# Designs tried in a protein design chat: VH-VL binders against o27280. Part 72

Target 1, 266 residues: o27280
Amino acid sequence: MDSMNVPEVLEIKRIVEESESVKTFIFSWDFRREVRPGQFVMVWDFRDEKPMSVSLIDPVRSEIGISIRRVGEFTDRVHGLSEGDLLGIRGPYGRGFELMGRDILLVGGGIGMAPLAALADEATARGMRVDALVAARTADELLFLDRLEAAGVNISTCTDDGSCGFKGFAHERLLTLEENHDMAAVCGPEPMMFQVMRILDERDVPAQLSLERYMKCAVGICGQCCLDDTGFRVCAEGPVFWSQELSRVREFGRYRRDPAGRRVPW

## First folded at step 21 (VH-VL)

Design Bh12
Fold by OpenDDE, look of step 21:
Structure Bh12 (fold): chain C 266 residues (1-266), chain A 119 residues (1-119), chain B 107 residues (1-107)
Amino acid sequence: as target 1 above (266 residues)
Amino acid sequence: QVQLVQSGAEVKKPGSSVKVSCKASGGTFRTYGISWVRQAPGQGLEWMGRIIPRTGRARYAQKFQGRVTITADKSTSTAYMELSSLRSEDTAVYYCARDDQYEGNFDPWGQGTAVTVSS
Amino acid sequence: DIQMTQSPSSLSASVGDRVTITCRASQSINNYLSWYQQKPGKAPKLLIYAASSLQSGVPSRFSGSGSGTDFTLTITSLQPEDFATYYCQQSDETPRTFGQGTKVEIK
């Protein structure tokens, strides 16, 4: 299908079990439709539709991967699917990451590592030096370590329980690292991103952060993903934002909107 | 680097079961799987199944479905393959191998476990 | 299941020879093809993955090519230690399947 707004029914080629709660679904992709790390697609299981980040972009094999964490009814259904089953995919949408400089720092938490894994592949392919700080609650929840390592990424891990790497949060680990980078890409829990952004700003490291909000239309029409004060639509102006942009967003790191539009604190 | 060390040779009677172990040393499996591949004397390689130790989920070749059980113990970094209702045709060297979920290649391999089924 | 057919089943060669082994898949497997070397009494050793990517530590005289259904393993200059059996393996679909093997013997 040529229309960007019409779901294309695609067969699940392969399923990678990233963790107990995360699977990566691999699809054939027509790269005449360009996709960038940081962009998202709408995944349709013929009952419901949800935005998901692209975690794998492989132009050589003409494949993409979408990593999905099991968190609710929709994702439960999707996680029940097998190779050969069908899903609807429309997109990609949103603004992806922009690479600049030679040295890049990736800071990811949990499923937030999904778009960063794709970015890591692009960065390394461009000959950039990539450092990745990978955070999770436990060792078993750390994602994409093997992929990152295979790509030549220098990995630092941190876990809340200390089961792997630094015991503590990503921003705490970051404080122990003195090296500066040309740019940083950040994705994970918003409280984590908020703290990480502050540190990076103090260090004058340009940073891009990927936000997650409730998205319904993905095309900037419904307004469900609008950020307070600025009117930024996460699906259109984002999900990737520069730190300077987010500094203008009052709700960042503080609260989000639920599907009913009510404020929900982090 | 990860190394895989398998349990020793087994001699079994028809109808019995055999359980082979595969212990990882020098690292952890992380997101990798463990595949089991056997090779009958003078024959080629045959994939039996795979487990993802991190999740505990296993997949089997249809030929062995219902007769093979692959398990893993993350605490000891050990994978197991149990084959029941043994037949003379099951006489083979059984290998475990680290299985890349993205690429699907096997590396490294265990040293192999010879299983002989005879009356 | 995807069937993998290697050619030839066996070949005789001398040290220094160029050796070519082919593998054909019953359907397209993109580039999800690996090559292994196995010596008697030993486990297989990965040589090539993703059809053309050389595994770390493998001599550069080994190379892989192909995509879709037809693949080739090439040894540019056969060395004494290269006499062994070689297998191709597809990883596009489950179950994973191997070629029947190609035995490279000394002439």
Scores: ipSAE 0.912, ipTM 0.948, lowest interface PAE 0.5, mean pLDDT 95
Fold by ESMFold2, fold request of step 23:
Structure Bh12 (fold): chain C 266 residues (1-266), chain A 119 residues (1-119), chain B 107 residues (1-107)
Amino acid sequence: as target 1 above (266 residues)
Amino acid sequence: QVQLVQSGAEVKKPGSSVKVSCKASGGTFRTYGISWVRQAPGQGLEWMGRIIPRTGRARYAQKFQGRVTITADKSTSTAYMELSSLRSEDTAVYYCARDDQYEGNFDPWGQGTAVTVSS
Amino acid sequence: DIQMTQSPSSLSASVGDRVTITCRASQSINNYLSWYQQKPGKAPKLLIYAASSLQSGVPSRFSGSGSGTDFTLTITSLQPEDFATYYCQQSDETPRTFGQGTKVEIK
């Protein structure tokens, strides 16, 4: 008799308020189920289930943290929960980031910093030099700055409104940054990632980018997360892809698909 | 480098209220909280509550629920604790401390504000 | 609320002595345990967090150990500036709670 891949019901141990719109939910976790930065989990509130990035991986405490931005009905309900309340967690799923070399650049936009915060912790623990470009609309929306600083990460910030750091987009700030990294990891709004990828490709910096697509099964069966041209399933072959894999994908940065499969602009 | 500087000592009558300020310098609050901890003469440390200035949300120890109000002003990097309906048992040194949301430890602490409640 | 019980409540020691202070939680708190030093008339100072992590700028003669319910602060070679009251604090649950303190006095 096989056990289905069903959500495990876990108690919310702690809630960290990262911003007005982002909370990190911390759970006890049995690390016999290994978790890698860049992997995701499906969070079930007993009505709906959505993919969420793991932002904290702490085997010493046997805890994981899942960062969730309030953007709609499901996330509004989850943000209304308290410590001691229950959520269902399936996973982890997907391909995480692979570390290489000695110097890594992280480029994160908004909630996209969540998996990069977990990666930063692993990279610094390995003795790598970590530079992070953290982007948001405003200073109050810059995420994980205190965690990154405490980990010894070299931080550059940019905000659309100029309230903190460089005024402008992440790719514009990137043009003024040091070019000699061994690799980069990128996560954020897909238009940002497209522009960042083009710059990194020109500089011959190996880059891994984390994509978001609609997910239903999270194990590669339903096809809802497929990319045009390659058939890659974001939940199985991704969500983290190398830039050379994405260079073959026509839709990346150009459009997305809604849950019904219709093309919509970014 | 972040320092927390509190307002000066106060002498209050029973039934009144006190409001203590805690100003951060050398940095901003960012995602840190500000907790308030008191210490009665010759006694240990007692956590009263905490605010997360970025979100404006506060939590209180049950013992103080209804009597304490903790607020923050992000523009001045200042937190406030107001304790009402004072009684002699509230005579204590009141500390603010920067509160790490992940670890829950306190560093740095303000210098403390002595509050004496007597008639 | 999680009760934190320190032992001993006070002790007398000489410069150079090895000092051990224990802290017991009424339920498991993982390693969410911090140690503070407080000198008379001053605010507490963080020494140890996460049960065993030494705060920056704290001398290496201080160390912490334990997890779950039982924790220990050790001072390997007591110095004149170490005569103070020491508190443990749990941060596993709200409300945060402290031990009642251990006063370390010169013999």
Scores: ipSAE 0.831, ipTM 0.918, lowest interface PAE 0.7, mean pLDDT 90
Fold by ESMFold2, look of step 21:
Structure Bh12 (fold): chain C 266 residues (1-266), chain A 119 residues (1-119), chain B 107 residues (1-107)
Amino acid sequence: as target 1 above (266 residues)
Amino acid sequence: QVQLVQSGAEVKKPGSSVKVSCKASGGTFRTYGISWVRQAPGQGLEWMGRIIPRTGRARYAQKFQGRVTITADKSTSTAYMELSSLRSEDTAVYYCARDDQYEGNFDPWGQGTAVTVSS
Amino acid sequence: DIQMTQSPSSLSASVGDRVTITCRASQSINNYLSWYQQKPGKAPKLLIYAASSLQSGVPSRFSGSGSGTDFTLTITSLQPEDFATYYCQQSDETPRTFGQGTKVEIK
């Protein structure tokens, strides 16, 4: 089975320092193994394995980039690595974003901008008009602004502390933005995504949202990534879901599960 | 539009040090780095090192390791390069340049700072 | 360190000429190659990045090509403002390294 294949061991070619807490690790990649924005890979440090989003997909250079936020012991170890060091990569897994129409809105919070940066590159390459709402706690935590600007994306920013752009949350800024996009793609903290989804649904904007859940096997066998009310497995049926699929999920935006499966508040 | 403005020309004695400043205006660095590149009279361009102001992390060409220190002050959008134990071969124009971490190219460049090392 | 070798070291040309400058890397650098123009007493100016991508505001008479180890900068119809020194630069590995330069002079 694909879920039991060992990771391919790859050399870290380049490390981009995105912020104090976020680095992008760039690897050579054989694109016979296709990668789509919104899919994820399992990153193995020879001790543990965690799901990570692809933020750069570059078939011309035969490279992918994986953006990783330092949040715990695994990511601390990975952030301690240097160019030339090795990591195991298996995947890609999951359902990626689908592009439609001519005008797309991206709404990203924190590290959630990673898969949206990859999607922005594809959308602009197709000639779409791309607007991005980029959210973070502070100006120094706004991710991928340079890449988005260089790609011709129209950027709006918001920060919790008001240090850059709109002071407040992403859904509050969204209320003041243009309402006529053909689709939206959303990724970030689940409470933010819930509020953004409600606004987009009211505006009749088709929306796809990318969820992050605890994952072990990456193909849905172990059940660690299941959504409460529907049995959807984030690794198999997602991580990208349409807003209609998520509207039926009681758990979405209200609580999460720890590795043992217990309900915990956000 | 971001512009880089460097400190003025310096004349230094062998064995001393020089510190050149590079101030950005018209924007913030975000994830861009600041690289330092020098050019001896009539010669080509030589990369010395760079800093990522957002994180404060610097990297140096091995040739300059131990003699160069690159720092940044985010509050003033200013980077600094200090070269110690100067010798006549360090006579050059020293440029700062905004450094794209993904592409690795340089745009824009500062106007340059002439440093002359003579007794 | 990756060594970058430019050819020729200098050339003479007239307004309207087509000029070609080559750059060779000591190992494959994919397309991590940029071209700069430098006029006397001035800082370098980025012309081309990613081997063939034209920087914003640069005239279309400039073009770049190549990948791997061999790269070319072409000026199709030389203008008076194009008399300068041109440098290639690799960014595949640290330290970043430049070619030795090609001086384009009026004939």
Scores: ipSAE 0.820, ipTM 0.909, lowest interface PAE 0.7, mean pLDDT 89

Design Bh12
Fold by OpenDDE, last read:
Structure Bh12 (fold): chain C 266 residues (1-266), chain A 119 residues (1-119), chain B 107 residues (1-107)
Amino acid sequence: as target 1 above (266 residues)
Amino acid sequence: QVQLVQSGAEVKKPGSSVKVSCKASGGTFRTYGISWVRQAPGQGLEWMGRIIPRTGRARYAQKFQGRVTITADKSTSTAYMELSSLRSEDTAVYYCARDDQYEGNFDPWGQGTAVTVSS
Amino acid sequence: DIQMTQSPSSLSASVGDRVTITCRASQSINNYLSWYQQKPGKAPKLLIYAASSLQSGVPSRFSGSGSGTDFTLTITSLQPEDFATYYCQQSDETPRTFGQGTKVEIK
């Protein structure tokens, strides 16, 4: 077995409080093991294990950040941890984002901004022009705005309640933006991504989208994250997919499978 | 650009409490924190604690644990530092400063609040 | 707690001089080191963050270097407005801690 599949027990160096429901946990990282925006790691709290996107990649400091939203028992436990506590981390896994062109549009919703924040850092470091549409339910749930601004990203915000920026959903805001980009990266609620992809396709903007599915092994063996009718494994062929690939995935934007394998509508 | 404006000078008796305010203008706190740092006359800088207004969670230096309380009101973009059981050695200028959670640097700073503890 | 030790505690210099201030951490703090300038009766002002990043609006004559435990603030050509007290501050761990300060005086 590849050594990357053995969890490394790492100390939480720092915790950044992104919002009331999101924390970023920072770890020392040996960058001989390369990690790319859009890839994920498996986080093990010695009781359970969940896939989490990398939201910070800092080769200078030899650190990575993992942003975790509090949504269930596992994440509740993790959010109860303090600096100095330990977690098991294995990975990275999956296919990350591919940067192309000069101008990139990032469209993120909620915790979906996590991998996009890392991508933004890379893109800006490469001298790309980065526009970001950041969506959340409320102003207090908008993530990574300060980081993005510091990186030189042009930000447009969207909130369900109109507490900040455009009142409405990301795809609605996108319709009001006329500028096209060389490529787009999208991550967030799947219904959002579905609508955003539709718009981008109509505009002939190449798009990559990061999917979320229930994962168990993360190594393409168990099949829990397999997409219907395609055989695509989110942990192996994804989680980042091109829009052309997702156009072949019937379940995209419509339903997912829960841990029991049942179809659950979005 | 964000500016921090603190409340005015205080003169207190030993054993009393003081509460200093720090109001942010020119923007919201967003993900930034507010740290409190004091400086005794002719002395260096001493970090007291920090609050993340967005979450309301605060952390304190061990030296002040149990005696200092840092709070924030997001609706008014104001942070507060309350120090109880004042002693003569608490005589100092107290500063609030915007705290970057990722970098841990302080910028900008409030203008400072002089607190004098004397019998 | 991480102890920060500056050297020297004070120095005398003339306008145009190259000034170097050092800061040593009791343990490695990576590059989580900031430098501040403070003038009498005023709040500290951020000069450098992340050990070597110049804060916006700060003159280019200021520079920071170092990583791990040893750090340096350099003023290439001291100006009249640079006479002040300088502090280093680590942000690797909580509590945040400062050096004892270095007073730069007119010779």
Scores: ipSAE 0.931, ipTM 0.961, lowest interface PAE 0.5, mean pLDDT 96
Fold by OpenDDE, fold request of step 23:
Structure Bh12 (fold): chain C 266 residues (1-266), chain A 119 residues (1-119), chain B 107 residues (1-107)
Amino acid sequence: as target 1 above (266 residues)
Amino acid sequence: QVQLVQSGAEVKKPGSSVKVSCKASGGTFRTYGISWVRQAPGQGLEWMGRIIPRTGRARYAQKFQGRVTITADKSTSTAYMELSSLRSEDTAVYYCARDDQYEGNFDPWGQGTAVTVSS
Amino acid sequence: DIQMTQSPSSLSASVGDRVTITCRASQSINNYLSWYQQKPGKAPKLLIYAASSLQSGVPSRFSGSGSGTDFTLTITSLQPEDFATYYCQQSDETPRTFGQGTKVEIK
């Protein structure tokens, strides 16, 4: 019954076309309601509701950005919207990233770069050195490169097809990078995150990882996003977890639960 | 450093069409857009439209809707602006400029293309 | 469409002078305001973006201020190369719109 749990109808101020499949929707935001990188909001198109990552946090302009990848019926409808159209937004929810140290490594894949882009802005604003490993299937699917560069982030890219940067997966590229950081933030496909976490653990680099699970309520009640064994709720205890926490999660990197609660391998 | 190089000056008759090219060198468009801005002799700047080469989607000023077509070829890093049904009032220097989707500023600019419409 | 109005349309100044140009938007545009310099026969050059952010390579004598509807471009000490026409541009809404320009001439 908290006011934050009631969707606020907001006008789409601007739409940034990140790629053929990803758009960032900009909204005016009352920052009396704090939002942190790594947190998510529930987006309501008055028919359905889905969790989406906050990719832009701008207290100066009193704006936030939500990046949405086109993957199904809901996102198809949202991608059909124009500036001036309305959406319902409730939140933010979940645990965001925590910044520590002076040097941070961001490792992102695909839409997973959304929360990391917001984190990059905060880190650079704090005077931290930010290195980002950005992964995608192809060059045209690499996200936020220009924005990150403008923020002063040192970027390394990798693509599955080699169309940009290192040809291969993020964890493979990471193995070629010898520099250690004070901490790492990771978000992307879970198999990628699993491999990246292993490498970071071997290097004794503290890491936070943002998980994706099917969410229904976003308030820790329905249990749809519960992780096996631990009982962690991705919407409440996450979506950002420390590597030590994920080490206790048997399903991490191996399988997930679908909307019906069935075990589905990655 | 990205530079934008436009095609050469054009002289056209009323009712004809003109197509101006804008080629990016020193890098790709990535997530940037390309906006077209014109300037009549002794006048100010007028935004005509924008394309996001990465997605191929274009937006136009209402004034030019139906007469202007903006396209892009990612493989050659070239954007195009075609203006049809030319009038004497369309006589101007036409500029392409890199368009930051977040900030909305234009940088860098092409050198401009003079288009003269006369009978 | 958002209308941008600059003041003055023209001004005469001497080298070393402090020059101030104002730009008013017909509605609030937050800080989505850029300033450009244009010399005769040349393309515009970006000076300031986000109302107050100095573009890389632009001399520090240029500064921008303001938010909402009223904005100001300031040249602290006018240099010979600064005689040109200046334009403001809003990027809050589409279509993008420019002020009518301010010509800075030699006194």
Scores: ipSAE 0.933, ipTM 0.961, lowest interface PAE 0.5, mean pLDDT 96

